VH-VL binders against Rho GTPase-activating protein 6 (ARHGAP6). Designs and how they scored, part 19

Target 1, 202 residues: Rho GTPase-activating protein 6 (ARHGAP6), of Homo sapiens (Human) (o43182r401to602)
Amino acid sequence: LSLNPIYRQVPRLVDSCCQHLEKHGLQTVGIFRVGSSKKRVRQLREEFDRGIDVSLEEEHSVHDVAALLKEFLRDMPDPLLTRELYTAFINTLLLEPEEQLGTLQLLIYLLPPCNCDTLHRLLQFLSIVARHADDNISKDGQEVTGNKMTSLNLATIFGPNLLHKQKSSDKEFSVQSSARAEESTAIIAVVQKMIENYEALF
Below, E stands for the ipSAE of ESMFold2; O stands for the ipSAE of OpenDDE; V2 stands for 0.75 times the mean of E and O plus 0.25 times the DockQ between their complexes.

## First folded at step 10 (VH-VL; framework fv_guselkumab)

Design g5 (from f2 with heavy chain S56D; at its last look DockQ between E and O 0.66; V2 from the best seeds 0.51)
Fold by ESMFold2, look of step 10:
Structure g5 (fold): chain C 202 residues (1-202), chain A 122 residues (1-122), chain B 111 residues (1-111)
Amino acid sequence: as target 1 above (202 residues)
Amino acid sequence: EVQLVQSGAEVKKPGESLKISCKGSGYSFTNYWIGWVRQMPGKGLEWMGIIYPGDDYTRYSPSFQGQVTISADKSISTAYLQWSSLKASDTAMYYCARTSYDEYSSYWFDYWGQGTLVTVSS
Amino acid sequence: QSVLTQPPSVSGAPGQRVTISCTGSSSNIGAGYDVHWYQQLPGTAPKLLIYGNSNRPSGVPDRFSGSKSGTSASLAITGLQSEDEADYYCQSYDDSLSAYVFGGGTKLTVL
């Protein structure tokens, strides 16, 4: 990245996935929760990792691209919201409701610039997906099926990958642990609030 | 110990409604999917749909969309499969199963209920 | 007919090795979707035997193994025992059906 202040620091993979899904996936029922091909996702990931000029086109399955985005965020050495700020993000839920968004804004400002820019791009995208969850009627009177992915559904999927205590390489947390269950609830609530209020946060 | 306990066998007539249950214990109920699988007499297994009790997201096999309703009550760790109007062709064994998953939405059924036999006849 | 094809029946003598095939297509196994295997003993619910092509859950002996290649998968059972007599199902996901699919099942008979 140039140090020019007008350039944004969003990983190419994240921006490419978000663009593809905004173009092709907003009407896809159950996006992020429908099966994807591990073989095709692995190929795409390897191409991005090698810096090959990857152009996501209509022939690339939205479900494969969705899985690629999830995989990238899960595999980051430090979560997007950082382990350092984990407790601060969680504790915003304990504040008075009128103070929660302002505190989230401050915490986002404290993120490394690349993380902040990436989060902005991701939340913008997730907010758009959530706005297309419900069925609707177009101006031409045609039925438009919703994708059925609410802010809560998206936060449930993305929360643990954006904000958690453990390193990805430390896979000792079982889904059955009391700490895991409690942690998941708070993480999901924070990320849901971010998706629902992204415009106020940036 | 993970355990799924289903409601008892049912004998019904065509046109009647039915709601069968699946109670999970020994694990965090809201952190796993629950899948429903039909096995018609003398036949194999058929995926019907799944629910994530943590956020109530439900997905159906196209073959069963509109034929059944899958729901959950997380306050009592229970999932449900419901028909508004049974047909004779609904006679089958119905299993619930706890469903593990990965980030590619590959789903596998790691613990199964004992099954609920539903018989629909005149 | 199931989109995942299994032989209806296989048999073997105690101590022998048997293999149960699960043949799919480019819209399921060939697209890179995982294959999972289940054992159903007579009169009982199915039980997970193999997940993610080749992983054994805790409590499944290592004489059960799975593999996947191209558009098909295989379950191998070595050291065959009379208690292995059961129905065996493979399971994957199919793009064309937008559904999780089971194979038609294979009845294993121990001679």
Scores: ipSAE 0.573, ipTM 0.802, lowest interface PAE 2.0, mean pLDDT 87
Fold by OpenDDE, look of step 10:
Structure g5 (fold): chain C 202 residues (1-202), chain A 122 residues (1-122), chain B 111 residues (1-111)
Amino acid sequence: as target 1 above (202 residues)
Amino acid sequence: EVQLVQSGAEVKKPGESLKISCKGSGYSFTNYWIGWVRQMPGKGLEWMGIIYPGDDYTRYSPSFQGQVTISADKSISTAYLQWSSLKASDTAMYYCARTSYDEYSSYWFDYWGQGTLVTVSS
Amino acid sequence: QSVLTQPPSVSGAPGQRVTISCTGSSSNIGAGYDVHWYQQLPGTAPKLLIYGNSNRPSGVPDRFSGSKSGTSASLAITGLQSEDEADYYCQSYDDSLSAYVFGGGTKLTVL
């Protein structure tokens, strides 16, 4: 699937957050797992909601920006992968491994255009983050600190917010029944697969 | 019922190694952070570090970075705090605590172990 | 010294209202991080008393309340009872330290 939209329908907030974090957050250990200022995140959210031309700069905390991105995705009236397609996405795991990716592509194609574009941008971003999870040595021989955020870790964080049936008013990671746990596992697995196969999906 | 049960009191000498444990029950062990908190005799609470047993991701307080190692065995729902070489100054009560958080990752400790007293003396 | 400042001790008679302050800075409470409170009875482990500035866990009486304003937070105890005699700790997060931080603790004596 080649997404060649003339106009990208990615929310400004999502794009801004991803850009900021790609620039400043890739070496941040525990990005998306570290506490953020509720106040600052709220302020940023309000500014974006009001249509203010917010420029996320170096002075903005990567943790605040990370929280802002998570919050936005969580607060979507319909999850990014939509409630309608929830079961279909989960059921991809029941398919033969060779069929899973193709089916995911089809499902992504069934998303509303804005959701598809947003998902594309998000998965691109998350794939980049995941690539920087491990410590590495740069071409110049410099040590680069990994952020320790693997595709699994990222899927764990983002998965439940991207794919769900009901908006959980409950605290994240509240005591889950065994059934909920299984569902969670499936959600995480699907999202992880999408992160890892980002380039093949779009 | 959520419970954290810690290992028993330890009496050690300086230079010895030590590993204490915290076993969680009554909840999904892999879905909650576990923190360690030190309380020196007659003193306040000090955050040492935190671990997510699901993937063993660990964070330390700067004050305790390199001084201790936090780990977990999710197969037995147990978190660990260990020293390679104890000091007299390590004498304290050590608590493990389950960590809860909101959407902003404002972590708090909702369930606590009973504490492990560690005494280090010559 | 603790990043969050608490009075070392407070006292009150049974039935009275007492308040325990937790003073932070622009890098923690003032930065917008929530404040949590813990009660530690003598010889016992701490217990969560208030989370998210003002929320009570199940089992915590409504005579305990928390609030936050500016760079400070406060724990209020109404109808003070003898069993309330304990150490109380506030807790938050500090940007400058990249760490969770506790107050120094306040010893509450019921007269």
Scores: ipSAE 0.360, ipTM 0.782, lowest interface PAE 1.7, mean pLDDT 91
ESMFold2 (binder alone), look of step 10: mean pLDDT 92; pTM 0.941

Design g6 (from f2 with light chain G52D; at its last look DockQ between E and O 0.41; V2 from the best seeds 0.00; counts 0 for: pae E 4.1 > 2)
Fold by OpenDDE, look of step 10:
Structure g6 (fold): chain C 202 residues (1-202), chain A 122 residues (1-122), chain B 111 residues (1-111)
Amino acid sequence: as target 1 above (202 residues)
Amino acid sequence: EVQLVQSGAEVKKPGESLKISCKGSGYSFTNYWIGWVRQMPGKGLEWMGIIYPGDSYTRYSPSFQGQVTISADKSISTAYLQWSSLKASDTAMYYCARTSYDEYSSYWFDYWGQGTLVTVSS
Amino acid sequence: QSVLTQPPSVSGAPGQRVTISCTGSSSNIGAGYDVHWYQQLPGTAPKLLIYDNSNRPSGVPDRFSGSKSGTSASLAITGLQSEDEADYYCQSYDDSLSAYVFGGGTKLTVL
């Protein structure tokens, strides 16, 4: 099953961030893990929210853009994978391995169209980032530094923002009960699986 | 309850190697950064470096790059700080701290170990 | 010298309000990085007091407050108590150094 290749319903902010980071951020060591300026990120967010035609260029810090993307996904009124489907997504891990992808695919198709398109774009982007995690040699024989962001690392960062039941007002990840920790693990696992198998899911 | 327990005080001579430890408990060790902070006698706090135990990704302060090695063993929820060759100037209290962060990767240290006193003297 | 500048000492009487300043630059606080504060009681490890400019962790009394403006941050302590006698450190990130940075620390004496 293939979705429409035209991302008509992908928010401009998401698409712009992904494009910028694909262009400028793939070799950035620790992308999504390095501090950004809240001030600059806020300014960018405000511009997007105001409908300004923001062009993210090379002069924009990849760390700021990375933060902007994370912030946007976090601030969604309903998480990208929706609260309604939260349990279903988590429960996919209880299925046999051979059944998991098929079920995930079905769940993805149950998402609102905008969410589905956005998820597709995001997972595509994250998969690209993950592919650049390791050091490699370019076609020209030059050493290319990996960004060290594996699918697991990316899932750890993005998972809780994509899949959750309650909007945690607590900015601190610190107060997690054991139950919350387990839940977090499950969330990360599901999102990791989606990143690694995004081509099969759409 | 989140706890970081550090190894005991060390008395060493210049030129000796040393590895001190920090064991975390009461939280998912692999999901939080661990930082090391130096405090020389009667002085302030100095950030040395940070490690993510999940994949052992490490960042160093430029001032400490090449001077120390930070590592972690996630199987036993332990972070390490080590020197290959100690100097008298390494005499200090060393703290490990769990590092929390927000969506902007603003890092702060929310739980601290009790500290490890390292004394290097001839 | 510390990248973030703090007064070496401040003092106040019980019940008074005291403020501790943390002055940075355009490469750290002025660049938009948040400031965190730590309390270190004599002979003890530091404790997180304020994170992200103004947030208090659980267990920190509301008489502690943080703020940030421009290139500087401030820690305010109202209703000063004897147990508040400690060293206080601000912390942020500096772009030019690519490092997390602490202030020089402020010794608070309760008179």
Scores: ipSAE 0.655, ipTM 0.865, lowest interface PAE 0.7, mean pLDDT 92
Fold by ESMFold2, look of step 10:
Structure g6 (fold): chain C 202 residues (1-202), chain A 122 residues (1-122), chain B 111 residues (1-111)
Amino acid sequence: as target 1 above (202 residues)
Amino acid sequence: EVQLVQSGAEVKKPGESLKISCKGSGYSFTNYWIGWVRQMPGKGLEWMGIIYPGDSYTRYSPSFQGQVTISADKSISTAYLQWSSLKASDTAMYYCARTSYDEYSSYWFDYWGQGTLVTVSS
Amino acid sequence: QSVLTQPPSVSGAPGQRVTISCTGSSSNIGAGYDVHWYQQLPGTAPKLLIYDNSNRPSGVPDRFSGSKSGTSASLAITGLQSEDEADYYCQSYDDSLSAYVFGGGTKLTVL
């Protein structure tokens, strides 16, 4: 009767990718912005789709795992933040600053339960990545190079994958850069605020 | 319609600094990566690095890491390639190029600047 | 020595078919990375010719085609014309270098 993660509505793929990247990718310079092997990513995706018990290990490239996570979010039939709430999320930036977080909390509450749980897991992960962006000194006194992925950098990458008006095909996305051409400052700003204020939103 | 216009040819001496430019027009400059490619006289193309002007994220080829600086000023739609101290071996044609993004594939360069010839000699 | 190997030159008469190879390894093309091709006419900047192994951008004639198999890729030019005389470069990504890589280039001469 244990209440453990198995009762959360977070896709196995998302949780597995976040765990792997939290363990192996926090010091990887430019994580999420380096190209990956299409072949290896396709194999991993097929294994998850078939329900195989996939164990992501150190030999799995952090760039492949990062690409897998981005692909999953991009390919959702409805974006994680939903097309229905697109305008509501964007317009939170027009509110008084003191009202913005509370309104974001309400919008997150309005998401389907699976979407809300998945967003919670993702933002927790992205906030951790952003906290490791800068160089730091470990508890051992050793200097540790940061990953150089600020909350702005992460929002630039993840914003279009989480909130967009129309999903483009892979070919249309690649040739015309339609997803990148449809990116807006507002989408990025909303997601950046979510990453930076993760603790206050949940 | 999409256009990348690079700064003019440069003649320099070893040890001098240099900053060359690449101005983009006809598209949303901050939404596309700009890469830099070297072509030494009589040789092929070499990828030097890439920048996303929207947030200034920059990545270098291992062969050029620490040897050049790539930057951008999005307010004037311009990317830069900079040396702090030129060597004679830096004599080459330098191209900027715009990329399309695909998470599954390497970047390809869909539009190229006209090139900037840099000559470094005593 | 380029990571992606191309023949230094190829030649053909007008109307003939010419093939330019791009040979990689298990760390690039063999790892599943796609191949792109560029044409560089004399005295000009490179121009995108083929992307994602086999796709042509608008304005590229269908006599240019690309393919990929195993660790290698190939650019084929049919109905060779005098204006095809140029240098041709393949491009991919290499895991071991963590870098985008070009082939050494192939000079095509139209006889």
Scores: ipSAE 0.292, ipTM 0.693, lowest interface PAE 4.1, mean pLDDT 85
ESMFold2 (binder alone), look of step 10: mean pLDDT 92; pTM 0.940

## First folded at step 11 (VH-VL; framework fv_guselkumab)

Design i1 (from g2 with heavy chain S56D; at its last look DockQ between E and O 0.53; V2 from the best seeds 0.69)
Fold by ESMFold2, look of step 11:
Structure i1 (fold): chain C 202 residues (1-202), chain A 122 residues (1-122), chain B 111 residues (1-111)
Amino acid sequence: as target 1 above (202 residues)
Amino acid sequence: EVQLVQSGAEVKKPGESLKISCKGSGYSFTNYWIGWVRQMPGKGLEWMGIIYPGDDYTRYSPSFQGQVTISADKSISTAYLQWSSLKASDTAMYYCARTSYDEYESYWFDYWGQGTLVTVSS
Amino acid sequence: QSVLTQPPSVSGAPGQRVTISCTGSSSNIGAGYDVHWYQQLPGTAPKLLIYGNSNRPSGVPDRFSGSKSGTSASLAITGLQSEDEADYYCQSYDDSLSAYVFGGGTKLTVL
C-alpha cells in the first residue's frame, strides 16, 4: 500500500470538477469565463454538500462545473493559500527573480497537508488548461481550436479565489466582483508564477 | 465619476478600414470588462463582444466573430473596435459600455459611452 | 427574431402602472440566467435600470422594479411619468447561442 497516494487529501468536489474539465473542457473556448446556470450550479453544490456520491458526466455543462470549482475555492473559510501566509506569498514578488520560485516552494511546504495536496491537484489541472490555450494542428492535420485561456487569464480568475483578505459585508463584496479583483494584482502575479512553474513546485 | 468617451462620428466607403475608440475614466480601467454593442438605424441593441483589459481576454458574439477586432490599451485606459473592411451594412451606432460581473459570469453594462455613429456609403 | 421576446410597444397614462415582459426559454432565463434591464431615452445611450433580475443601481427610482419567474422576466414601472417615454431592453445569456442577448425592445409611450 502506498503511504501517500497522490491526491488522497483533495476534497472530492475539487477532484471531480478537475477530472470532468480535463475530460470535456480542454477545448472549450473561454472556460471559466462563460456564463453558468446559477440554478444548476446550486443543485450540484447541494448534492455534494449532502454527501451524495455525485458523478459528473458529459451532460453536465463544463461551464457549470467550472463555476462549481470556483465557488468551492471562493467559499472556503480560510483561502487555500491561507490568510496566515498572505503577506509572505505577496512579498515573494519583492525578491530577486531567481529567488522567487524557491521561496514559493518553501511557502507551499508550510501549507496544511490537505491544502498542499489540493493546490497540487489544482495547479496540475490549470497547467494542462493553459497548455491547451493556443490553436494547434493534430497528427491528422486538422486544426484544433485552443481554449484561449492563458496562464495569465487563469491566474486572473483563480488568484483572488485562492488568496484574499476578506472584507466585511461578504454580500457587498460578492455583488461587486470587480472590486475584489482590484485588490488582487499581486495575488494574480503569484498564482500565474505557480501555474507556469507547477512541476518545479512539487 | 465614471465616464466613457467615444471617438467622433465616421463617414466611410465600403472596403475601408476603421478603428473607433472608447476612453474610460474615474475607475480602475483594468478591473472591469468593456463591452461593445451595435444599434442599427431604427433597430434594437446587439451584443458584439467584450474585453477584460486587465489580461486582454476577448470574447465575441458568434454573429461578429471574424467581422471585428476588439482590443485595449491599458496604458491610456482605452478600448477599441475595428474593422479591416467595412460594408454598407455596418452603418450603425456603436456603443462601448463598462461591464460589471458576478461570480457566475453574469454580465451587465453599468456605464455607457455616448456612442459613435459609423456611416458606410457609396 | 430575438430569443428574448418583448412586446413591441406599451402605453399608459401618467400615474398608471405598466409592465414590460421579457419571455425566454429553457436555454436562457429558464436555465437560471439573470435578466438585466436598460432604458434608452430618445436620442441617447442606454442606461442600466435593473441588474440581477431585481436590483436597482443608485439613482434609479424605486418605482422601477424587476422580477423573474420560470422562463420569463418582467419590468414594472409605477407612477408613470412623461420622462419614462423610452425604449426598454431586457438582456440575458443563452446557452444555445453561447452569447449575451438583448430582447427586441419595447417602446413605452406615455399618453
Scores: ipSAE 0.633, ipTM 0.828, lowest interface PAE 1.6, mean pLDDT 88
Fold by OpenDDE, look of step 11:
Structure i1 (fold): chain C 202 residues (1-202), chain A 122 residues (1-122), chain B 111 residues (1-111)
Amino acid sequence: as target 1 above (202 residues)
Amino acid sequence: EVQLVQSGAEVKKPGESLKISCKGSGYSFTNYWIGWVRQMPGKGLEWMGIIYPGDDYTRYSPSFQGQVTISADKSISTAYLQWSSLKASDTAMYYCARTSYDEYESYWFDYWGQGTLVTVSS
Amino acid sequence: QSVLTQPPSVSGAPGQRVTISCTGSSSNIGAGYDVHWYQQLPGTAPKLLIYGNSNRPSGVPDRFSGSKSGTSASLAITGLQSEDEADYYCQSYDDSLSAYVFGGGTKLTVL
């Protein structure tokens, strides 16, 4: 899938959040799993919604920015992977492993262009975060603290917001039925696979 | 009905290892956090750590980091708290609690186990 | 010594209104983190009383109410009953400690 950079339509909010977190959040332990200020996040959201040229800087909490990104994706009228393609995405897991990525590529191609571009940017970002999950030594020989957010962790967090059939009005994702639990597992698995293979998908 | 059932009281000596359990029922175990809270005799509540059984992500209070290990077995809807080497100062009531959260990760403990009393004495 | 400060004890007569304060700082309540409240009856496990500053779980009577302002939160109990005699704890998150934190607890005595 070849995307023309000239026509990339990533929401400014998404791009800004990803840039900020790539710069400041990659070493943050538990990024996306730590509390944020409701007040500050609300203010940021309002500014973006009003079209204000918000510059996310070092003084902005990575946790607030993380929350802002999650909120935006969650609040999309149609999920990023669309309701129309929901079943198709889930069914990719029923395919042979060697066929799954090819099918995912096709499905991604069927997305609206803006969704495709946004997904690409998001998966790129999440893959970067996942690569920083473990402690490592920098090229300079310095110890770098891992954020402990694996592809599974990130898929768990973002999956339900990217791929769902109905907009749950209940903030609490109470999977009460076995069927819903299985669905959740499938959603997470698909999104995890996309995070791990984003370079091959685009 | 949501229930958390903890393992029974423990009497141990300093230096011994211990693993206590918390079994959840009446809800999807993998979709809620489980937290552990310590209450020393006659004292207040102290957060120890939290685990998400769905992906095994675990967080510890800085005060308890390295002192205990929190784990979960989602196949049997059970969370664990364990010590490699107990101290007398570990004598306390230990509660597990289902932890709910909102979109901003404002975690609160909505259902509690009955508690496990751990007594460590020479 | 607790990050969130509560009065050690409060008392009231049946039918009266009592208030329990929870005083934090700019790194917890003042930073915009929600406050939750728990009731612990003697010899029992804590029970969630209020979540998200002012929300009541199912089964909690409306005579319990929570509020938050600035760096402090408050639990109000109206129509005090004998069964309300318990310890009450506020809970929030502190970003400087990177930890969920409880208040020191308040013992409520019904006279």
Scores: ipSAE 0.868, ipTM 0.927, lowest interface PAE 0.6, mean pLDDT 94
ESMFold2 (binder alone), look of step 11: mean pLDDT 93; pTM 0.946

Design i2 (from g2 with light chain D95S; at its last look DockQ between E and O 0.60; V2 from the best seeds 0.00; counts 0 for: pae O 3.7 > 2)
Fold by OpenDDE, look of step 11:
Structure i2 (fold): chain C 202 residues (1-202), chain A 122 residues (1-122), chain B 111 residues (1-111)
Amino acid sequence: as target 1 above (202 residues)
Amino acid sequence: EVQLVQSGAEVKKPGESLKISCKGSGYSFTNYWIGWVRQMPGKGLEWMGIIYPGDSYTRYSPSFQGQVTISADKSISTAYLQWSSLKASDTAMYYCARTSYDEYESYWFDYWGQGTLVTVSS
Amino acid sequence: QSVLTQPPSVSGAPGQRVTISCTGSSSNIGAGYDVHWYQQLPGTAPKLLIYGNSNRPSGVPDRFSGSKSGTSASLAITGLQSEDEADYYCQSYDSSLSAYVFGGGTKLTVL
């Protein structure tokens, strides 16, 4: 499924955040797991919501931008992978390994166009982040510190926000039932698979 | 009810290794960070590090980086703090604490273990 | 030496109002990171008292309140009771240290 860039419908906030983090956040250890300024994130969110042409620059904290991205995805009225397709996505794990990617492709195709485009952009970004998880040597022979954010780590963080049935508004310390735990594991597994295979999915 | 139960008091000599434990119950162990906090005798609280049991991702305070190892076994809902070689200066009370957070990763410690007293003396 | 500065001690009579300050900097409280408070009774583990600047966990009386402004935070205790005698710690995050940080602690004595 080649998405025509001309018709790409990625929210400006998502694209801006991904661009900023690709530029400034790839070497940040523990990106998406470090605290951010509520005040600054709120301000940025408001600016984007108002349609202000916000330019995320070097002076913006990668942690704030990371939080902004997570918040946006979380706060979507319908999760990015949609409630309608939730069960179908989860059930892909029950298929034979050889059938899983094909089925995921089909499900992605069933997404609203905006969701599909956004997912593509997000998975591309997360894939890039995951590729920078390990320490490496640059072409110049310099040691580059990995961010330690593997596909699993990223799926753990983003999975529940992308794929869920009901937003448990209950900030309450609710004892998640064993069933919820299993569901969480499945969500993480599906999203991890998508991160690792995003090029094949689109 | 959320509970964190820590291993018993330890008396060690300098140079010895030590691993203390913190067992969580009454909640989904894999979905909450566990933090370790040191309190030296008559002193204040010091954050050492945190671990996410779900994927064992760990963060350390710069002051404790390389000095201790934090780990977790999610199969038994247990977090660990260990030293390869204890020093007299490691004498302290050590607390584990469940770490809660909001969408901004503003972490706080909402439930605490009873503490493990570690005494290191020659 | 603590990143967050607290008075070493405060005192009050039963029924009075006491306030414990927590002074930070532009890299922690001033940067917009939340402040949390803990109560540590003598010989016991710390207990969460306030989270997110002003929120009370279940079981914490409403006579405990937290606030934040600028680079500082404050814990207020109204209707002081004898059982409130304890050490109190503020906690936040410091971006310059990349660490969660505690205040030095304040010993509250009920006279």
Scores: ipSAE 0.040, ipTM 0.682, lowest interface PAE 3.7, mean pLDDT 90
Fold by ESMFold2, look of step 11:
Structure i2 (fold): chain C 202 residues (1-202), chain A 122 residues (1-122), chain B 111 residues (1-111)
Amino acid sequence: as target 1 above (202 residues)
Amino acid sequence: EVQLVQSGAEVKKPGESLKISCKGSGYSFTNYWIGWVRQMPGKGLEWMGIIYPGDSYTRYSPSFQGQVTISADKSISTAYLQWSSLKASDTAMYYCARTSYDEYESYWFDYWGQGTLVTVSS
Amino acid sequence: QSVLTQPPSVSGAPGQRVTISCTGSSSNIGAGYDVHWYQQLPGTAPKLLIYGNSNRPSGVPDRFSGSKSGTSASLAITGLQSEDEADYYCQSYDSSLSAYVFGGGTKLTVL
């Protein structure tokens, strides 16, 4: 774990959401793209914000927990990948393919320790979700339904939440210009590479 | 200026296939969902499904699952609605609409196409 | 038949305030899902009036307003004008149907 030599520092909300979704959401078709209850999500967020010891259980909807995770990441004052490193992250795509992964590792190392640990936890989770995207057959011949959320789908959802030049104050994921749209494409490509190469990055 | 321009009216017979189109302009096509809405003659609006052209992810209303195919070609900023075998009950106006969304997957249709009238009769 | 119930029609005189209701249940509006509103003028495509319960997009005058409480939502139109004569639809998500749904529509007649 050469990029994270210090103690793990992951916000309780992020770790709790990831744990819940790893346990209950890996076979949920369209996870992160199905409607959630704003009422229940806001209640959960308020409980976490007040420091209440929140335990996410089977009765909590995976869609509400998915929305909570997305809301937390979008609402961070500085995006998880930081505004300072924005240009460096997107410019990794201009490097030769064989250099991109190593440069990305370096940039991740430059993150504040809390951000790095949180990214580690998040990418571990997203890589697991992506591995369960396709239908498969269990050891006893039973069909297991995939969640249909590829690494591209997940990067499309999470990219704008993790890396942007300015925090969106709208509660919607929309872009205002062609330059913003081009930047979103680059952000998505970077985050997709992170999800797909998670284990090599940490 | 955001515009959605749909293909022209269609007159078809039962059992024929059909593909109608919706071309978006004036915005980044791959960064918004495109939804399809049916309006049968004299009736209200019905949500059929949506697609995110950026990654081709689609979602259908259960009422329309298996009855239609929603697709997009992002290289020409165009979304499609297809039937493999039309029925007389498919006679309706079909709208495409650009769809905005939030982190709760609340969807709303902020710009609409002009509609494509599909008439299916013997 | 829609799980979001709207009155089939409402009417008002020019300058009057009218309200169009959208009544749902615990599986849709009551679960905290947003309500959006659309206007469909005769012979035209629908147009967004209100999103996220109460937000007005650019170009929609503030005499149109939306609210949500409990299991229902309301669209209010003040200063009623003859060009407001149209069909109005609410929209939300229903978890029991696993679908986005429109209300049945309300025809507004300006007397």
Scores: ipSAE 0.628, ipTM 0.815, lowest interface PAE 1.5, mean pLDDT 88
ESMFold2 (binder alone), look of step 11: mean pLDDT 92; pTM 0.944

